# VH-VL binders against q9vpl3: the designs that were tried, part 1

Every score and structure here is a prediction.

Target 1, 224 residues: q9vpl3; the task's number for its first letter is 25
Amino acid sequence: RGKINIQRPKAPHYERARVVAVTQPKYPELPKAKSCFKTRAERTQQQQENPYNEIIAREVRNWLDHSRLVAFFHLSSITADDIFRVRVQLHKQNLHLKSYGSKIIEQAVKNTRYEAIVPLFHSNHCIVFSPDPEKTAALLRIVRRVPQMVLLGGIVEETMLSRNQLVAYAQMPGLHAVQAQLVQTLSQAPGHLIQQLQAHQNSFVQVLDVHAKNQMNEETPKST
Positions, changes and structure headers below are counted from each chain's first letter, unless a header gives other numbers; Kabat numbers aren't used for antibody chains.
ipSAE, averaged over its two directions, is called F for ESMFold2-Fast, E for ESMFold2 and O for OpenDDE. V2 adds 0.75 times the mean of E and O to 0.25 times the DockQ between the complexes of E and O.
[cut] marks letters that were taken out.
The coordinates of atoms that the task and the answers printed are left out; those that the model quotes come from them. Centres of patches stay.

## First folded at step 29 (VH-VL)

Design t29
Fold by OpenDDE, last read:
Formats: structure tokens, C-alpha cells, sequence
Structure t29 (fold): chain C 224 residues (1-224), chain A 119 residues (1-119), chain B 111 residues (1-111)
């Protein structure tokens, strides 16, 4: 079965459309205050939860809370050996590849600012965590050569990014470079604006002058 | 504006060494791939290899493995393609091209460097 | 060895729609949506026209479109213009020994 291209926006399958919608940039939402009163439904759900799942869910939450870079991948027909290989490569860069069940993820992110990621976990998926957002480019570089890993999106500095946005982020200059560019742009802006404004005015005056001259020439009777 | 500027045409003899360059500008040089593509006279495009200037990760086509060396100097945003010993069969146009970090395509191309190897 | 097969030449009249096919000999072209198309005018560098089967870069005319069915990718040029006369190359990612492969190229003639 051909790898589902979730990156094509023009005619996305319904599931793809959902992924795209979920991976839209969102600002962190404040954690919803847990009501002190657990509803009967919540209590029942808690009672049905495997204590082991709770432990793993806490682990996931811990990773999310301590990571400044989180990337989500779909896994398509990847072998354990291939995963291991990628894991090793990522680990060398202090990137941590993890795989969790959808239920665990759901439990982990329930009523948190990360709840929006739940729709990304409908199939086989993995997550890469990093404390360093500057490693985004390295992450993408490494995983690019693993066609079985399809980038879905990510979280950078608590902001949800789509696949394309994450790639764009990774390809941007460092923060300092961006700042320098911004300062440079801002410093040049007033001068350029003034010049452009003056240029238009001057051009307009020139056009008017030419027009006036032409009219005067038409009104001057050829003195035979 | 994104631009790749390659070094000028080269005329060499068999056995000589050669290093041609590709300078990138208008983008973050270290976060895009640079690929090299050969086009022999009247022939099609052949991928030779690529380099990621950020960490100098390099991949070669099997046909070009050991035949050429791809390198980059990120300090001057320049990629290189070099031969230790040229052959007549190396006569071709050589293009450098920018590769998107995640994708498998080249979105910007240099103007090409014509290399002529003749006795 | 993985190869992409293109017709050697295609021709059309101005205003017509033409299609250039690119068929992979390996399952890789069918498995992955990493097909790109390049336009090359004589004496000029290739230009990216389509990437990831059907995506258009900024600045590329909407007359160019890409599709894929099975192991065959297709470039369609609608409303053919004289300026479209060029060589067209398909390219694809491959999971084999070479990361990239180009097709043999198709010469498009506008009659």
C-alpha cells in the first residue's frame, strides 16, 4: 500500500484534513482547572485505568513538560531494526524517540495544553522529544532518510506547528541572526519609505509637468 | 532572493585535479541540502550526491562514489565538487541545486559549470 | 537498477493540453509521493515545476499540474505556449542505493 502523503493540502483525504486541522499553530492554552469534584464518569474512567498506563501517561507528560521540541511522526511499515537505527542516530543528537499507544497519549494529555495532539495518534506513531529547539533541523535531517517516518507536525516552544511550519522553522536562521536581520530591516525601513514616497511624488509631478507642456503645445496655434 | 552562483567554466586535461564551487545566498545555507547534478553533452540529468552544510553529512550516488568529493564551507556559504584525477568522460555541465530539508526535490539551481576535459 | 522512463519526445499545438509520463521500474515511485518535475530550456539550468507529485512552487504557472497513478507520474501542461518548449525531467526519491533518480527527459515541441 502506497505511503499516504499527508503533506498534500489540495485534495486531502478526510483523515489527512483532520491532521492538518489539528496541526495548525495554536498558542498554549492555560490548563483547565481540574474541578475538585470528579464526575461519576471521571471516576469510572479512572477506575478502569490500568495503573501501568497511568505510570506511562505520567512519563509522557513529563517528557512533554520538559521538552521544548516535540515532533510527531506516522510510522508506515517500519521494522524494529530500522526504528532502532534511527533511535540511535537521534540519541546521538540528544533527541529521544518514543512510541506510545493512543490511549496512553490521550490519558497523558487530557485536560492539558497538549490535548490537541490526540487526533494525531490514530495509527502507528512515534514522538521525538528534545530539550533544545535548535535541534529541529538535525531531527528533520536525520529522519528525512527514513521514508517510513512521516512528519505530521510538532510543538516548538509550546506552539503547535504543522509539518510545513515545522520545516520552515527548522530552516530559519538562528534567533540571533533573525534578530539581527530584523534590526537591519527596521533600521532601513524609514529611509526606504521616505525615498519611495518622494519618488512617487516626484514622478507624479513630472508626469503632470509633461502633461501641462503637451497641453500648452496643443493650444499654441502654429503661427503660420 | 535565493541564488546559487557557481564557478566559471573549466578546461582541463586528463589526470588533472579540479575543484568547482557553488555559493549560496539569500537563505540559511546550513539548513538546506546542496545537491550536485551532472549533465553530459546532449544527455540527461544525473544526480551525483548531496551535502548538508550544517554538519557536512554527505551522500553519493553509487556511480560517483569514490570518483568525486563533495564538501562545503558554511562560513562562506559555499559547496564544492572536486576531482582528484579528471577523465575525458567527466566532460559535462555540473549543476549545484538547493534541496529542501525535508523534501526530495531541488527548488533552486545554479547556472551550471561547464567542465571540459580534453587531451 | 531503478529507472524512470519518459517518452523521448512529445509535441502539441499552442493552446492544447499535453501530458508527459514518467514510469518507474521499481515500486519506489508507486510507494512514495516524492516525484518532482523539472523544466530545462536549451543552455539553461533546470527549473523546478512540480514537487511531491502535484505541488507547485511559487512562481510556476497553474498551467502545469502533476499527478500519479500507480507507478506512473504525469506532468500535464494545459494551454500550451511557445515558451513551454523545453526538456522535461521527472525525478523521484528511491529507497535503493541511490537517493535520487532522474528520468531520461522528454523533449517538448510546440508546433
Amino acid sequence: as target 1 above (224 residues)
Amino acid sequence: QVELVQSGAEVKKPGESLKISCKGSGYTFTTYWIGWVRQAPGKGLEWMGEIYPGDSDTEYSPSFQGQVTISADKSISTAYLQWSSLKASDTAMYYCARGELWGYYFDYWGQGTLVTVSS
Amino acid sequence: DIALTQPASVSGSPGQSITISCTGTSSDVGTYDYVSWYQQHPGKAPKLMIYEVSERPSGVSNRFSGSKSGNTASLTISGLQAEDEADYYCSSYTSRSTLYVFGGGTKLTVL
Scores: ipSAE 0.841, ipTM 0.919, lowest interface PAE 0.5, mean pLDDT 86
Fold by ESMFold2, last read:
Structure t29 (fold): chain C 224 residues (1-224), chain A 119 residues (1-119), chain B 111 residues (1-111)
Amino acid sequence: as target 1 above (224 residues)
Amino acid sequence: QVELVQSGAEVKKPGESLKISCKGSGYTFTTYWIGWVRQAPGKGLEWMGEIYPGDSDTEYSPSFQGQVTISADKSISTAYLQWSSLKASDTAMYYCARGELWGYYFDYWGQGTLVTVSS
Amino acid sequence: DIALTQPASVSGSPGQSITISCTGTSSDVGTYDYVSWYQQHPGKAPKLMIYEVSERPSGVSNRFSGSKSGNTASLTISGLQAEDEADYYCSSYTSRSTLYVFGGGTKLTVL
């Protein structure tokens, strides 16, 4: 902060000479030293990043395998204090807010039925995991106060649900008694949802709009 | 199917208390928001606040904070708006409206309760 | 606080298309799709016409459509009919504070 700028433009001759002398012996000549360090650093970083990426991908796989509720959000600009507050509120309900890079998600879902979710992670995002699908209403109530977290959809009991389907699931009476019947009824559309999500990445919003319209035009399970 | 039924019109004097109601039916009352919206005679809509009956989470517009109390009794699927001391400026139509658990719009509205406060 | 600006009135002849604007800021209109539109006839409760900028609830005529550009949302009514004469309100849920905001309303007159 500041001292480099002051020393660079206006450093005393002694200070300039001292810095130059120390800097030159420490650092290799720029073309070759940058290439040498860059090559060595690239190899080391690639090897370190690859093992770290696989560890994190295994974490995501473990979350997916042990979570009966998964919800996906687009995340707009939000302060660190606000997102921390939301994370704490969610954690109190056994809801775990996470974020991962798209490469990590792609690696984690490779050769699984969930490979179609990868396009959701090309923009800023977050994911909420929970072992308790009964917590879906608590999740949605908490995030409703957080307009920066835009609900995209989710997975309940290994069934992919659109946004409207997830909201309808959370609002139904007798959640425990209805869970199996609701997900079984919604499973009639999982093939169309997967096909629509596998469409062009640039048109994903259009796929979500079609699902919202189709769900709104049909009889809703909210009254039963 | 989904219905919000509000209590009847009220004629009151300044200084009196009042509690008006909104009964929801045809849906799970505890998993939807209930908002209150005011409309003074010849004026536009003003959001007053909302409640989530499932846990009584309540939010007020800054314009109405401390002016009214929003509450709910989930055992009878009813939300309330109440004043401890009415003013003549409280003369208005009051609507309750339902919001989905996640969503930022009001899909069903009550018929309104006309409150008249005059000497 | 945050205000949504609508024209006070708009008019059109039967069969024409008209557009009602709703102008806010990036935090209430521009960034998110939380804009909705309500129709209110005299003595009646408001009715939801459009939500999430452009979505139409069941039972609402496809003559009603919504759009957004920058910080301005628009409600368009095509094939104007006499029964469209009403007050129209836009609303949004703002990211700056956790509250709904209604526009001042637009009186549509069918000539």
Scores: ipSAE 0.741, ipTM 0.874, lowest interface PAE 0.8, mean pLDDT 79
Fold by ESMFold2, last read:
Structure t29 (fold): chain C 224 residues (1-224), chain A 119 residues (1-119), chain B 111 residues (1-111)
Amino acid sequence: as target 1 above (224 residues)
Amino acid sequence: QVELVQSGAEVKKPGESLKISCKGSGYTFTTYWIGWVRQAPGKGLEWMGEIYPGDSDTEYSPSFQGQVTISADKSISTAYLQWSSLKASDTAMYYCARGELWGYYFDYWGQGTLVTVSS
Amino acid sequence: DIALTQPASVSGSPGQSITISCTGTSSDVGTYDYVSWYQQHPGKAPKLMIYEVSERPSGVSNRFSGSKSGNTASLTISGLQAEDEADYYCSSYTSRSTLYVFGGGTKLTVL
């Protein structure tokens, strides 16, 4: 009965990403921006320095606290020029493309309602932050032209959404999307917000894990 | 229910212009992609390009870039495929198809518009 | 320039299972889960049967399934029925050229 809670995920996308993370993807890239891409040596140095990790973790917390839209992507091999071009495109729409080490993300969300997102960062990834949840459609339209950015899901108005839910949210008419956001915001009390978001975080991670692991047999046994 | 309704069959001569249409209904037209797919007689499917009607962002297959124009009028939920000068090799069935905002597949297809170009 | 390779034809008897292959490269089949499969009966528009390698849209029989190994995606049709006789196309969206690619199509004949 409780098998759906914790079991290690096995799915083609997540399994492929998990294998890539364990095997370590190719790291010869020379990123243009320190926040977006880093060389292998630079990443190792930053994770080795505890005080700098906390400064960067604080940056991540600030983004999470001040963003009404957060989208998570698995990032496959892409040139530094291409990802820089995408970052510029997104920035024009008040969409901020960032990448942080998994250790930094874990440190940033420790003891917060967002601890459930840590497994998304076991592989190469990027995150898009924005104060403007109505920009979700613009984000997905831009990223649609960047197949190397594989959508995993997101957070809208402090509600965790699966990939399918995020896409459906973005495809809603503008008035209905604003109405849904207003109702969601007004109906949550401060104390209930923390409890509800923690429950949503756990559900979000499980939904993402199931989606990412859907090609494996271990999670959902089949019968005639 | 989602429906894509295309304009009727066309018979044209080389050098003539043509604009065919694809009207979407039963969904929010401006937040889905509309792709155009060509199928020459007895041949397979070829992607020609796509448009996001919400902001008219348009992409063409290299094989069709400069050969056709893809456009949309979001006020009437209609996408268009247009030739300024038809060739006999443009004889084919042309489908419009809907794609989700983020996703790389076509979930609904129009009935097709047969374009015949002959002298 | 980029192509997805499918067999020209495949056949099977009613009740049998058959598999249609779609072979590409890492940029279109291998690395990402952007493969979809379409069924087209003569004179009709294509119909989406499988998306994201293995997902079935609502209303598509569970006799249709999809999978991938390496740079080859596969559509498997179990319990063949006469209505399954059609052309089948795979497609993907390639990161190399940022465009859709269709396979050449496979004619399925139900004997």
Scores: ipSAE 0.707, ipTM 0.862, lowest interface PAE 1.0, mean pLDDT 79
Fold by ESMFold2, look of step 29:
Structure t29 (fold): chain C 224 residues (1-224), chain A 119 residues (1-119), chain B 111 residues (1-111)
Amino acid sequence: as target 1 above (224 residues)
Amino acid sequence: QVELVQSGAEVKKPGESLKISCKGSGYTFTTYWIGWVRQAPGKGLEWMGEIYPGDSDTEYSPSFQGQVTISADKSISTAYLQWSSLKASDTAMYYCARGELWGYYFDYWGQGTLVTVSS
Amino acid sequence: DIALTQPASVSGSPGQSITISCTGTSSDVGTYDYVSWYQQHPGKAPKLMIYEVSERPSGVSNRFSGSKSGNTASLTISGLQAEDEADYYCSSYTSRSTLYVFGGGTKLTVL
């Protein structure tokens, strides 16, 4: 709901000051000085009111730091039983469904490259975390039967991906096939290669970089 | 260059079995859905069900549950639609169609397989 | 039970704009952007024209556009051409029964 906007007074109040001086011995206080001390006390109270938020924000930061796959969803009306069932299915695949307040997300990603994700959490949402980027296809297969979870995008190997990029990543061949496609593209004629690279530059480079990091960190192939 | 190639037209008698195929090429077959859609002569489109060939996760429309079997052989990039006992009412055009892993639409369609069931 | 309602037929003259409607419920059309549109010429397979209400796949003319309002999705064809004469189907995947459905189809006639 909207609130009334407060603007500082402009008019002098000599009439009220005279009445107060007669009745009460009052030294006039500047509104700024009073507000300054209230603001300091209010800031201290805000810090005391936020200790739970900081603990939860550390949890979110820990998930972000240790997850090579993060997916963001808008969450529409869904029963508690249905979302619990989905959480169990995801957990079996080492996929961890979480939901946090937008304030907590903002605290968690403050001063990081992930600050751009904050607008995604101004509406009802959920997040899936996993250490296993190869589980992206399993995630999207499970979520396909949960139309209430609307995919927004994700992070794979510290690279932000749009919704379409995340889906394309999940549908691409395994790491070896992506490397072979890159070699094939580079072997084309110069003009043909330049046109292909200009048309598909960001998606192919991002997927290859993610797969290369995945290969260096782990040896286990996850292609099916 | 995505292509879905279906098996040829079939003329069958009531009570016979039938298995029709849909071979996908030009993409990673195991990470896209394959749906089956029926179109009776002069009628509209009906979704019959779908399969995720990567793990054989299969879903049927209630209208077709128990009437057909949807399967896939990922080693040859082929999906199947199968009847154990055909009826005259199974006379229709049958399409396979590809769906993205997340998304609720079919972007590429096979040419169709006409199945005619008559005495 | 899940149903997407389309008019049985619509018609228009070359150069005009025409709109085909697809009406469902909040679980079919209203809440989510899971509506797609398919064009089918006689004897041919369906072709995806619009997905996610308003997105156009590559190779589809920008004369085709999609929108929705409330529980009704719309396909609009501007600059109507003879080749546009075909059957048009809407479809959606509903959250109520987790079921994929097609509308009954609309025959577009170019006069």
Scores: ipSAE 0.745, ipTM 0.880, lowest interface PAE 0.9, mean pLDDT 79

Design t29
Fold by OpenDDE, last read:
Structure t29 (fold): chain C 224 residues (1-224), chain A 119 residues (1-119), chain B 111 residues (1-111)
Amino acid sequence: as target 1 above (224 residues)
Amino acid sequence: QVELVQSGAEVKKPGESLKISCKGSGYTFTTYWIGWVRQAPGKGLEWMGEIYPGDSDTEYSPSFQGQVTISADKSISTAYLQWSSLKASDTAMYYCARGELWGYYFDYWGQGTLVTVSS
Amino acid sequence: DIALTQPASVSGSPGQSITISCTGTSSDVGTYDYVSWYQQHPGKAPKLMIYEVSERPSGVSNRFSGSKSGNTASLTISGLQAEDEADYYCSSYTSRSTLYVFGGGTKLTVL
């Protein structure tokens, strides 16, 4: 039984990360005086800041600030061809599929209202951006047929939503802002969250296995 | 309350055309899937296909591909299942069901339409 | 052909717990946790009882629970009641040519 590395705990399962991200309390901004002591870790991270990473981080922030719909997906062994296909379909609906490294995301959202999304980015992920929250249903419809893309959650009208909340939002008629707030309030039952977390973890593993099997079957040349 | 109401029972002869309907109410018709499921007498459930009424995206089971046509009119919240030429083997109960947008399950079902094809 | 296998029949006495299995082939029913269970009384439309392996819709009794191990999904009914006598169908998403497949159905008899 491998010693649990307490110094580098394994990244939580994406579903757990999602719950943690959504349930993170919004703390009031600490007085500027306390922020002046950059931890050694923060200094070391600043030294590795490639100017290129900063540019990309700014791009990410720009997308976040100008999008009324943001959806987060885990990618499970998806091919470049499949990504391209989905990207084209999404683009036709004015939905923009982007992929960024976890470090870039962390840098982009540091000390912003989006900091809570960081735990979602522990593996291969992609983000879909849209200026139109009414496109949520179209987004989910398109991606549903891509089992390699697992919905983790999203942001609609500046409100962070779980997977189930995002789906519920997409299926509701009426005032988008009110819908998002209502869904968030109704979903706060703690017991339902734990059950959903466990169910989705299992489903994610299963999706990955199916994808792996499908890839193996495509590589077996029909020996005619 | 969410409801799916299907058209009444049909008695037809082989070779005739048929179109049955499923009307949804109590929810946003364009943001849920509508699936069709066949159940032959004394047999199990068979998925035939589904349609997304918002843009008419349609998927068929291979067994029913080319045998039936699924369509929807979002203006009246109605989905359709149609045959160009009925066979005796098409005798069955046909259910429409609402499919969740992201999930792969049907949460509400119509009452069913019995189709009898007899010479 | 993608198939889900269910026992043809299961029986139990009132108050007992029974389990109905649904087994997919490893090649046909991928490791996806998109298993649903439906209850159908004679002459009635199917009713959703469980979705996504273990989730219960609103209005469904907590006596119904779902689980999955490997390629086998299970529906457990605790505290069996006379009203539970019905046909039960499992369903699953497939990554193959058909999006959905139903099991053959299980007749539950309450003795």
Scores: ipSAE 0.836, ipTM 0.922, lowest interface PAE 0.5, mean pLDDT 86
Fold by OpenDDE, last read:
Structure t29 (fold): chain C 224 residues (1-224), chain A 119 residues (1-119), chain B 111 residues (1-111)
Amino acid sequence: as target 1 above (224 residues)
Amino acid sequence: QVELVQSGAEVKKPGESLKISCKGSGYTFTTYWIGWVRQAPGKGLEWMGEIYPGDSDTEYSPSFQGQVTISADKSISTAYLQWSSLKASDTAMYYCARGELWGYYFDYWGQGTLVTVSS
Amino acid sequence: DIALTQPASVSGSPGQSITISCTGTSSDVGTYDYVSWYQQHPGKAPKLMIYEVSERPSGVSNRFSGSKSGNTASLTISGLQAEDEADYYCSSYTSRSTLYVFGGGTKLTVL
């Protein structure tokens, strides 16, 4: 039985490596008390902002704040017709495909908890929003058929997930929030691949148990 | 542990109908693809189609469109491949395989079902 | 027709490194990094060895590696062992439909 050399995982493909690197959760350093005083230069730059851009930026913020599922995609040479088709399919699942300019995204997420997503929007991109994190699997299933849409990562239950984490989340049964946390924990755990897999299985079972318990509690009618 | 278990070998005559099965275990059956791959004796692998058991979304290879039907019963974690009328040319090994939700690869394979169609 | 071309056979001695090529005839195959490699021993089901050009599944030996240049993907097996004697198939997803295309297969002989 050839010893699996777990010590040197081959570096992912360059493009994948880039995406993974970009989608790694950068935990914001606790804001050092930078002085609340916007410099005059910062104020003047804000005044030149197109009122229209501000409206759109607010829209983006609104979507981010009210969505429990957000997925980010790179678009590679996709036609308007193809986008429309995908949009229709997604809409049937209460998934909302939106496209915004990079500058709008930057403006929208500036000084917010979402600021870490800015590096994902350097090229042609789209965002899918949903109020239902359980639709993650449906989302991925639908867009998988569109090779021009490349998954970059997402946000589930206010947790930033890499591409691989999002896929893993989608394929797991149970409470979505617990799944997201589990995936994050597993990704951060230093250890042998085998240990990670075992941990994943155990955690998965725990999530299932919690889910089962919650379902049982919901089915117990309060006998008044 | 992830496993795909296929139904046993079949010996049929031309014109007969056949339905073979693939049962998945050790994973969430509804959130992975199931693909079917044909391998004729001494030949290479041929993708036939795939199904997403969660909603039964199905796609076929153009070569197999209308020739076979792929289905799934998520309640028993089982996928099916069926023929309405077998031909001698359908003699082959048939594999089911698990496909990752986002990826374009098959990470786990069934043991295969040998189908022999002879007059 | 989208096709993947593989050499019919490759041979090597124990301890050597060998490479199996997989060349796509369509620009679509070369555009995406959706190449996978499968090992098949006689009378056995295929086994995934490499996915997404260079990713290795858990449990697969680090002797197996994948790469891609242009429209050609390559599987490299280092430190060739007798157990590596098998048929190897490349596969790729095509953008025209949810279509998986397999190469013709390569028979690897360990001399």
Scores: ipSAE 0.837, ipTM 0.921, lowest interface PAE 0.5, mean pLDDT 86

